VHH binders against Glycosyltransferase family protein 64 C3. Designs and how they scored, part 30

Target 1, 302 residues: Glycosyltransferase family protein 64 C3, of Arabidopsis thaliana (Mouse-ear cress) (q9c975)
Amino acid sequence: DPDPCDATNQREFQKLRSDQITVLINGYSEYRIPLLQTIVASYSSSSIVSSILVLWGNPSTPDQLLDQLYQNLTQYSPGSASISLIQQSSSSLNARFLPRSSVDTRAVLICDDDVEIDQRSLEFAFSVWKSNPDRLVGTFVRSHGFDLQGKEWIYTVHPDKYSIVLTKFMMMKQDYLFEYSCKGGVEMEEMRMIVDQMRNCEDILMNFVAADRLRAGPIMVGAERVRDWGDARNEEVEERVRDVGLSSRRVEHRKRRGNCIREFHRVMGKMPLMYSYGKVVNSVGEQGLCRKAGKLVFCDRD
Key: E = the ipSAE of ESMFold2; O = the ipSAE of OpenDDE; V2 = 0.75 times the mean of E and O plus 0.25 times the DockQ between their complexes.

## First folded at step 15 (VHH; framework vhh_7nfr_2)

Design m1 (from j2 with G108S; at its last look DockQ between E and O 0.70; V2 from the best seeds 0.77)
Fold by OpenDDE, look of step 15:
Structure m1 (fold): chain B 302 residues (1-302), chain A 123 residues (1-123)
Amino acid sequence: as target 1 above (302 residues)
Amino acid sequence: QVQLQESGGGLVQPGGSLRLSCAASGFTFSDYWMSWVRQAPGEGREWVSDISGSGGYTFYADSVKGRFTIARDNVKNTLYLLMDSLKSDDTAVYYCARELFYGGDKESYFDHWGQGTQVTVSS
């Protein structure tokens, strides 16, 4: 494989397309392929989408299955967007941020294969990004904080402020792919290694990178219809995910992500994350809709 | 074939100590996070502790912090749980489990479990 960090692959921002976006979707689970197809079809239907790259991170998936997936994606997705399926060379979570030579747009949308967003909201997010091209723009947000009792940085949900946009739906400038994957020297290398060891927190690290460069927080945008099927509170979530108490696991997971913040802070020697205090547009908070008792409700609703 | 086998459980008095072991086979042990999960009678499964592949990171439930220590020997393909200052509430079947991650703000899941080992804390 060619070196993703080859300078020849980095295009000047001004030479990149400004009228459309490239969508990078992470895929991994074969069980989510039907949903992935739906999501790809939805993105493909948007006139602002130039290209969709499905980044498949599961090396154990048979080639035959991936071939079939590719055929289905190309055959049944409407619109003119080019569709690619790329099997990642590594299972590293960092791989989702590798620069791609095929990305020819200024804006890149990072998203998961289990998050659905309506076209109007997608277009709105793009419009907000165009007005703020250096900022991370997204729908799902979290916050860092400092616990005074423990004297440590933590990962939190705060009602009034946020500093982290999640990769569930994250629009960003293409340059951040290079910043994450190819720049930052030994420090970035170490932080990427932390991501590999933790098997998590690549999204937090991207926020560190962006905040450090921009010296500003992300922008939360409202969405009319957002479905987060990856939320464990959905009825469709596999039983194996629910085999342990969800509430307890969620708390522990946040603690783990807090550790990532602490580790990144340690490596960088500073806290680059910055708070934002407002969301642009509507009342759809930081969570998506979940399927409960056959109805779509906010995930936090019992 | 992935296999996990717990051992080391038994009856112990309050304040006592036990060391659990989990023998792993059928996969590259060091590439995976490993967890201890316990289930008390009549209760659901409760996560206890986990450890990263290299052993560099460890996490504990609040209920066991300061009392339990998770460790691993990647040469021996063995996971350990050192349990000190045991309490009656620690009585449970203890399972070792292989832990996988989706990434992002998604919780991990367990794809393989051992048969469990009984720990009983009673006077």
Scores: ipSAE 0.861, ipTM 0.944, lowest interface PAE 0.5, mean pLDDT 91
Fold by ESMFold2, look of step 15:
Structure m1 (fold): chain B 302 residues (1-302), chain A 123 residues (1-123)
Amino acid sequence: as target 1 above (302 residues)
Amino acid sequence: QVQLQESGGGLVQPGGSLRLSCAASGFTFSDYWMSWVRQAPGEGREWVSDISGSGGYTFYADSVKGRFTIARDNVKNTLYLLMDSLKSDDTAVYYCARELFYGGDKESYFDHWGQGTQVTVSS
């Protein structure tokens, strides 16, 4: 309803809360509502979460079901976090990144309705983000690559490096919402249109926005326990996702995402994505190896 | 109610051609990505091709790229698959399906299917 791009509603970074985050969760599948409720309850239990906004994108969901969902979200979630259910005004995937004047925290966490993370790992991710507030911080990463034979950018998984944080769990400064949705003129308008046409790739475009602004790659953080319930390789994933063989569907998915990278590169005239290496972990441990009982083991292991 | 009805299958010689059609009704056709999916005897379903709502983006499985062409007519609410250079491996029931996406790094899924049309390439 409100104009998200009215600059008079934007607050300066330094005036925003620095000790907490706002969680923005996409919701679409009515089948996933029980899981979504569990995930919201989990986030609301953390003292670093000031508010949770559930962004509902399914236009066919009956109003009665949405009212019940909101009641359940607010009634059964522990903690002091405020909880909102927002029916999105359009089916555009770009809408997940609309800035909102009610967000009073420096950091936002963009996440999906089917990814759970333990609270210690959530707090660790926030600590890493606070030390790197201009970077995207997340637990799921991918890479762009260049296929020399085809002479084109591709979307891939690389064992050694990454350049893309997924919206499964993406912590960032809230300024990027405004930059994505409201800035960049005709260039960004065209790229947001590509997201709409592809029905995908909003996360890749956010990575382009952040990388171009910062000229540095994202940060992968480790988690003690993170569940990706929506991964098609889970045995309990929605049966409709399993209607077609996984390998053939993953081929389509990568072709589509690679096409987005090529389109964003064309529109911007450059490739701003930067590679990052390594995973930041929530532990300090012995790295040295000692020979004990004929084997090399960490020196602090008995 | 969403309806998808395939037609155009049949028996064809190796190297031959067929054009499949899928008539769509009960929804705003141009708002949806549409797919062709096939199932050979005794095998699981395999994605073949898809096309964006406007028709501006198309993708193909490697096994059919260069031989098959997907198209749509948003005035007639019809999805097409033009199949050239058919091989015995292309023998299958071909389904049209409506894609649904949740965004991000999640594969599409299909919320509505046609009943299928048989394509048989005699070897």
Scores: ipSAE 0.731, ipTM 0.893, lowest interface PAE 1.1, mean pLDDT 89
ESMFold2 (binder alone), look of step 15: mean pLDDT 86; pTM 0.875

Design m2 (from j2 with G108A; at its last look DockQ between E and O 0.73; V2 from the best seeds 0.76)
Fold by ESMFold2, look of step 15:
Structure m2 (fold): chain B 302 residues (1-302), chain A 123 residues (1-123)
Amino acid sequence: as target 1 above (302 residues)
Amino acid sequence: QVQLQESGGGLVQPGGSLRLSCAASGFTFSDYWMSWVRQAPGEGREWVSDISGSGGYTFYADSVKGRFTIARDNVKNTLYLLMDSLKSDDTAVYYCARELFYGGDKEAYFDHWGQGTQVTVSS
């Protein structure tokens, strides 16, 4: 129960491990535990992962179930990464960004319990981050925008540009945990309170923090294989729970996240989010062209 | 047990007004965002409006903005929807729903629903 914001808990960047990362995975849903165990095992198999902290945010989960989860995580995960299961002290979404003295790496990976990524793409993302340690690096991005009709900031997706990395996969220097949770005075306190009131937007606020410090946007990296199990196209759901159409749910979501952007802008008195362009990729696929019936088509297509 | 019970529906003429109520029990009402969701005949359910736990933030679907007002009374554990300038397109069963706790870029899910109250806008 030591104060996570005590200045003695923040070590100098240059003295932290540079060759590995610490993975911070949020968990909440007991239905997701089998998937979470698979995702932890996947991260633990990578030589660049020093430790994995599973941050459990559901206060209603029985202690017996959490004990079993921890046993499964440690028993069935390959590799040498240390694995911890941490019961969050509150259901606040801000708690995912609390600094922790056990984190001894320069980089942290913030991620959700329903996103899988292959080992080579994880290592590539880390190499990109090492060349840009002050920037947020991730595989899922969104944009802020200004709606001229409504004359307000909005949350959107744009084909050519982005300004927001999602906590589905967000690699960053651990200093940002302290910037988010411990610094920024009254402005940051009010913005963290907005996150609590909205029950959302902790990831957007982290993007504001990073953009303001760097005066630059984040970096999108491509992955060879990534699966977002939370994506509705991949989800298996009970009919009664998801009876509201996806389009309608997306409208509410966009309005709420847009309001967070407007509120953070109001509190800071500026818009620090910066656009970035392009996706950094490790490789591109090759495709041959063949002539079939006098027409040029891709080989091996039917 | 979480319980939500709507009331206040009825038949009104176009241009008329109604106030819907939703009595909540079995949970700490002020901790949760609450929504109104409607279902027109032969259609799926459509989100209409929601309100933060404290009541400080409200959002509306574009089809109802400026005509509907959401409110809550955290002492009486009651959610309200004031519906003005009603149109025939507003004819639906209106549900009170409790929102799930999520973060990040994940759409709202509703874990508890009322039984609904019928609103009919017709001559």
Scores: ipSAE 0.737, ipTM 0.894, lowest interface PAE 1.1, mean pLDDT 86
Fold by OpenDDE, look of step 15:
Structure m2 (fold): chain B 302 residues (1-302), chain A 123 residues (1-123)
Amino acid sequence: as target 1 above (302 residues)
Amino acid sequence: QVQLQESGGGLVQPGGSLRLSCAASGFTFSDYWMSWVRQAPGEGREWVSDISGSGGYTFYADSVKGRFTIARDNVKNTLYLLMDSLKSDDTAVYYCARELFYGGDKEAYFDHWGQGTQVTVSS
């Protein structure tokens, strides 16, 4: 593969398409292929979507299976959006932010293969982004904080403010792919290494990058119908994910992500993350819907 | 053919110490986060500790912080749990487990487990 950081691959922002977006979807689990197909079909149905790149991060997946997946994606997805399936050379979570020469839109949507969003909400997010093209725009948000007792940065959920948009649904300008993957020198290299070691926190790192550049926080947008199938509180989640108490695991996971914030802060020598306080809403908040007792409810609802 | 085999459990008095081992095979050990999980009688599984592939990062449940130490030897493909100042509440079957991550805000899950080793803390 050509060097993703080749300067020739970076297009001027003004020369990129402004009327549509490119969707970058991370795939990994073969078990989620049916859902992935549904999600791709949904995105493909939107007139604002120019292309969809499925970034497959599992190097162990047989080629034959991926060929079949590609065939299915192209055959059964409606609309005019071009669809590509790219098997990543490594399982690195950093790979999702590699710049791609095929991306010809100003806006790029980063999303997971287990998050569904309705078309109106997608279009709304794009509208908000167009008005704020330098900001990260998303539906799922988190916050950094400083624990005075522990004297350390933490990863948390705050009801009134946020500073982190999650890659579940994150719209950004294409330039941030290069900023993440190709720029920032030794510091960015080290932080990407931390992501590799932690096997997590690439999304947090992108927020660091964006905040450092823009000196502003992300924008949270509301979604009318958003389903987060990856949330462990869904009944459809495999039993193996529930082997340990959910609440305990969640707390520990937040601590782990807090460590990422601390590590990135250490490397950068500063805290670039900035708080935002407003939500641009057309309807529902940041929380996804979960399937519980056969009904769609907010994930936090018992 | 991933295999995990715990050892080192036994009976110990309160305040005592044990060292658990988990022998791993069938995969590149250093590429994976590894966890210790325990299950007390009549209770659900409780995460105890985990360690990154390189060993550079370690995390502990609050219940064991300051008392337990997780370590690994990637040359020997072995995971360790050093348990000090053991309490009766530490009585459980201890499992080693391989972790997988989906990335982002998604929690890790365990795709392989050992058979477990019994730890009993009693006077």
Scores: ipSAE 0.804, ipTM 0.920, lowest interface PAE 0.6, mean pLDDT 91
ESMFold2 (binder alone), look of step 15: mean pLDDT 87; pTM 0.883

Design m3 (from j2 with G108D; at its last look DockQ between E and O 0.58; V2 from the best seeds 0.48)
Fold by ESMFold2, look of step 15:
Structure m3 (fold): chain B 302 residues (1-302), chain A 123 residues (1-123)
Amino acid sequence: as target 1 above (302 residues)
Amino acid sequence: QVQLQESGGGLVQPGGSLRLSCAASGFTFSDYWMSWVRQAPGEGREWVSDISGSGGYTFYADSVKGRFTIARDNVKNTLYLLMDSLKSDDTAVYYCARELFYGGDKEDYFDHWGQGTQVTVSS
């Protein structure tokens, strides 16, 4: 299928599966393969996961290694989800958002090869998304801001508000794949080129796409157990301990990602990002779990 | 195969200038963001500056902003750091480093380092 943007590939939302999700996992680093295999096995065991697409973005990886990876993914993942390994044609981060005709679910989960989440939290995120299917739903959030002294948009973290969901764990309707990759004309072409130049910021651009379309902010959900191996504070490998200090790395990342926000604002001529507040958790107000017909469900009356 | 070789360090008086170079080989230089990182005696490493593959984007630590300039020549596969208005606090070993491929808000590391070049600012 040489044209992922063929109009016949975008099926009506109503006709897509509503009870399951498709997981799109980005992979690049060969040394992360054992962790990636663990993460795929975990997702495959969940009843809400219909299929898992591993999107391999490193063009230098030998075909033999990819064959072995695929064999391990299918052999050691005991769930019922279908598993695919897709060699991307380039290392472009934009490729993670290409639409694919095999995706038959309303929801897609965009995630990384170094983030683990427990099954109850995955299922809870999906329940929140089902109640808000046009919103981006995720566990990792950031904020845009306006620096009054510098008179410019910045990338930051606020304790009280957020406007950006990270592709570490981002649940969304599959329509946004088409909006990102296939639509928006020359403006989107320029913004995707900025992602390529920066070697970063595809997640920020997706947040711009969703916010512009919906005119609403994302939703942060709580997780009972999440591990982010991409956070330097969690890294235990010897070579990473030899790198620059943690604060220096965060300053560099924030400056670069702030530049992305400024460039996207310049190209669009507006700032579509909107703030959201609060974190949705498995218990909100008086809700709890009740046993009905042998199952634990949210209580509907106390 | 990846090799990074710094040069141009030395002894300079306060207020002086130096130009560091880093010759790159064994990879497609223009595909990678490149960084300068320094380490003063008895201290940890400090990120100084980085530059995009094309050279179109540059970023600086606050401690060097306005005094240092990063540049690259993708024909000669060479990274530069032009240092002006040097202070005694700039005394350090300066390393050229290649950035890993990034995606999202990951705090990725450098995968290759040069041997370093000593810069000493003293009267």
Scores: ipSAE 0.536, ipTM 0.803, lowest interface PAE 1.9, mean pLDDT 85
Fold by OpenDDE, look of step 15:
Structure m3 (fold): chain B 302 residues (1-302), chain A 123 residues (1-123)
Amino acid sequence: as target 1 above (302 residues)
Amino acid sequence: QVQLQESGGGLVQPGGSLRLSCAASGFTFSDYWMSWVRQAPGEGREWVSDISGSGGYTFYADSVKGRFTIARDNVKNTLYLLMDSLKSDDTAVYYCARELFYGGDKEDYFDHWGQGTQVTVSS
């Protein structure tokens, strides 16, 4: 494979398509293939989507299965969007941010294979991004903070501010792929290694990268209908997820991500993350919808 | 053919110590985060501790912090849990589990479990 960081793969922003987006979807679990197909079909139905790249990160998945998946994606996805299935050379979470020569749009949407969003919300997010092309725009947000007692940076949820957009749904300019993967020298290399070791926090790192350059926080946008199937509170989530969906584990998960913030801070020697306070809303929907007792409800609602 | 096999459980008095082991096979052990999870009688599963593939990062439930130490030997493909200052509340079946690669701000879950080893803390 050609070097993803080859200068020839980097296009000038002005020469990239401005009217559409490229969607990069991370896939890994074979059990989520049906959902992935639904998600791809949904994105494909949008007129603003130029292409969809499914980045498959599981090297253990049989080729035959991936071939079938590709056939299904291409056969049953509506619209004119080109669809590609790329088996990643490694399971590294960093790989989701590799620049791709096939990306010919200014805007790139990073998303997971278990998040559904309605077309209107997608278009709205794109509109917001067009007005703020250097900002990370997303639906799911978190915050960094400093614990005075522990004297350490933490990963948290704050009701009034945010500084981190999650890769569940993250729209960005395609240049950030190069910034993440190809630039930043030894420091970025080290932070990417931390991501590999942690097997997490690539999204946090991208926020570090963006914030450091832009000196501004991300933009949270509202979504009318968003469903996060990765939320353990969703009854339709796989049993194996439920088995460990303990509240205590959630806290520990945040602690792990807090460690990432601390490590990135250590490497960079500064805290680049910046808070944002505003939510750009077209409709109500931040938390996502969950299916509980056969009904769609907000995930945080009992 | 991923396999996990716990050992080292037993009966111990309060204040005592145990060392659990988990033998792993059928996968690249060092590539995965590994966890200990326990289940007390009549209760749900409780996450205890996990360790990164390289062993560089460790995390603990508040209930065991300062008392338990998770470790791994990637040459031997073995996960360990050193349990000190054991309490009656530590009585449970202890499982080793491989953490599923998922990423992002998503709840951690497991794709493979051992059969478990019984730990009983009683006077």
Scores: ipSAE 0.360, ipTM 0.718, lowest interface PAE 1.8, mean pLDDT 88
ESMFold2 (binder alone), look of step 15: mean pLDDT 86; pTM 0.870

Design m4 (from j2 with Y102R; at its last look DockQ between E and O 0.66; V2 from the best seeds 0.75)
Fold by ESMFold2, look of step 15:
Structure m4 (fold): chain B 302 residues (1-302), chain A 123 residues (1-123)
Amino acid sequence: as target 1 above (302 residues)
Amino acid sequence: QVQLQESGGGLVQPGGSLRLSCAASGFTFSDYWMSWVRQAPGEGREWVSDISGSGGYTFYADSVKGRFTIARDNVKNTLYLLMDSLKSDDTAVYYCARELFRGGDKEGYFDHWGQGTQVTVSS
C-alpha cells in the first residue's frame, strides 16, 4: 500500500542483513503452481534464504485460488524463511523489480517459477556475489552484439563472452530495485514504457541499469544441478494445440529482444553493456584424457 | 469469449497482392500483441509477422520482409496483413493469433487462434 518509491523505504545498504538473501520469484500461470510450490520449497530449505516473496503477476486469478496457493506455499515449505504472496496491481513486467520495504537483505535473488537449482550451487552463487556485491551474478547469460551488415545492435548468444544475466536466476544488490523502478527520471520512464510495449525485456533493462552504474559486466556462475523446465531444448515442454514451431518463435523472440537493446541504446545515448568472460565454478576435478580406439576421450569412458 | 476471424484470402497470381483482415472481439484488443502465422500444406506452422498493442513495433520473418506489411486498427479492433509481390511459396493457411507474454528470455505463446484463411498463389 505505501508508495514503493518513497525514499524512506530505501534502507541504507550497510544496515541491511548481509548473511542471507531474499528470493523474489515470479508466478503467473495456474498451470505452473505445482512447479512453483516445489521451487519455493527448495529455496526455503536453505539457511541463507531469509524470505521468499512470490510475485503473482496475473490480475485475473481468483482470490480463493491465491488464498489456497499461499496456504500450500507455507505448508509445503520447510525451514524458517518467511513466505509472502504478493498480488501485483498490474500485469506489467516492470513490477517484478518494484522495491518492497519487507526486503531486509543486501542481496535479492530474482528468479522464475520454472528454474530449479541445488542448495550447494545457490550458496556458491551467494558467496560469489558477496565478493562482488555491485555486480549481477547468475547462471544464465546472453550477449549483445553489433551486426555489421545491418549496422545495429542485436541480441545473441556468444560462446566466449556475455553481457546479460537472465532473470531465470539473477542475484543482485537490493539497491538496483530502486534504480530500476524509482530513479533515472524521464529516461528510465521511457525505457520502462518500452518494456511494457514490448511485453518483454525487463531483464535486459536491469542489465543496462547495473552496467551503467558500475561500468562493469556481470558474473556467470556454474551450478552442479540446474533445471530450466521452460527451455524447449530440454524436451519436457509439451507442445500446445496449434502452437508455432520452436525455431520460428526463437527467431521472433531474438528480433524483439534485439530491438529492445537498440531502443535502450537510443534512449540512453550510450551502450553501457560490457562483456565478461568465463564462468566461476565450485571446484572441478580433472578426469584426464586418454587415447581409446584412435579418439581422445575421457579416461573413465569407453 | 475471445473471438478471432480472418478474411480476405483467395487465389492470386504470382506478383499479386492481397489484404488479410482479422476481426477481434471479447477482449481489450489494444492490450495485446497480435501475430500472423501461416501453415503451408504438409508443413509446420511458421511465424510471419507481429505487432505491438499500440502498433508502434512490428517484426517480420525474413521470408516476407519488404513484401508484407502488418497493421492494426484499435478503433475497429481489426488486425491486417498487406501482402505484396506474392510468390508460390506464400501459399498457406494464414492465422491471426493473440500473444500471451512470458517475459525474460522466454517466447510468448499464442492462447487464441482464428480459424484461418486460405491464400493460394498459383501459376
Scores: ipSAE 0.737, ipTM 0.896, lowest interface PAE 1.1, mean pLDDT 86
Fold by OpenDDE, look of step 15:
Structure m4 (fold): chain B 302 residues (1-302), chain A 123 residues (1-123)
Amino acid sequence: as target 1 above (302 residues)
Amino acid sequence: QVQLQESGGGLVQPGGSLRLSCAASGFTFSDYWMSWVRQAPGEGREWVSDISGSGGYTFYADSVKGRFTIARDNVKNTLYLLMDSLKSDDTAVYYCARELFRGGDKEGYFDHWGQGTQVTVSS
């Protein structure tokens, strides 16, 4: 495979398409293939979507299954968007941010295979991004904080401010793929290694990269209909994911992500993350919608 | 075939110490986060501690922090839990589990479990 960081693969921003976006969807679990198909179909139906790349991160998935998936994606997805299925050479979470020569749009949408968003909200997010092309724009946000008692950086949810956009739905300029994967020298290499070791926090690292470059925080946009099926509070989540108490797992997971913030801070020697305030447009909760008792509700509601 | 086998449990007095072991086979041990999870009688499973593949990162539940130490030997394919200052509330079946992560803000899950080893703390 060609070097993704080859300079010849990087297009000038001005030469990239400005009227549409490229969607990069991470896939991994075979059990989520039906949902993935639905999500791809939804994105494909949008006129602003030029292409959809499904990045499959599970190296153990049989080729036959992936072939079938590709056939299904291409056959049943409406619209004119080109669809590609790429089995990634590595299970590294960093791989989702590899530059790709096939991406010919200024805007790239990073998203998971278990998050659904309505077309209007997608278009709105793109509109907001077009007005702020250097900023990360997304629907799900978190915050860094400093715990005075522990004297350490933490990963948290704050009602009034945010500094981290999650890869559940993250729109960004294409250049950040190169910034993440190809630039930053030894420091970025070390931070990517931390992501590999932690098996998490690539999204946080991207926010570090963007904030350091732009010196501004991300933009949270409202979504009319957003479903986060990956949230463990959903009834449809596999039992194996809920083998251990949800509340305890969530707390511990936040602590783990806090460790990522601390590690990135350590490596960079500074805290680049910046707070943003306010939400553009509507007041959809950052946790999305969950299925409870047969109804869609905000995930934070019992 | 992935296999996990716990050992080292037993009866101990409050304030005592135990060392649990988990022998792993059937997979590249060093590529996976490993966890200890315990289940007390009549209660649900509680995460205790986990350790990264290389052993560079460790995390602990607040209930055991400062008392328990998780470790691993990747040459021996063995996970350890050193338990000091044991309390009656630590009485449980202790399981080792292979941990997988889904990325992002999503919590990980356990795809393989051992049979468990009983730890009883009683005077």
Scores: ipSAE 0.828, ipTM 0.930, lowest interface PAE 0.6, mean pLDDT 91
ESMFold2 (binder alone), look of step 15: mean pLDDT 87; pTM 0.887

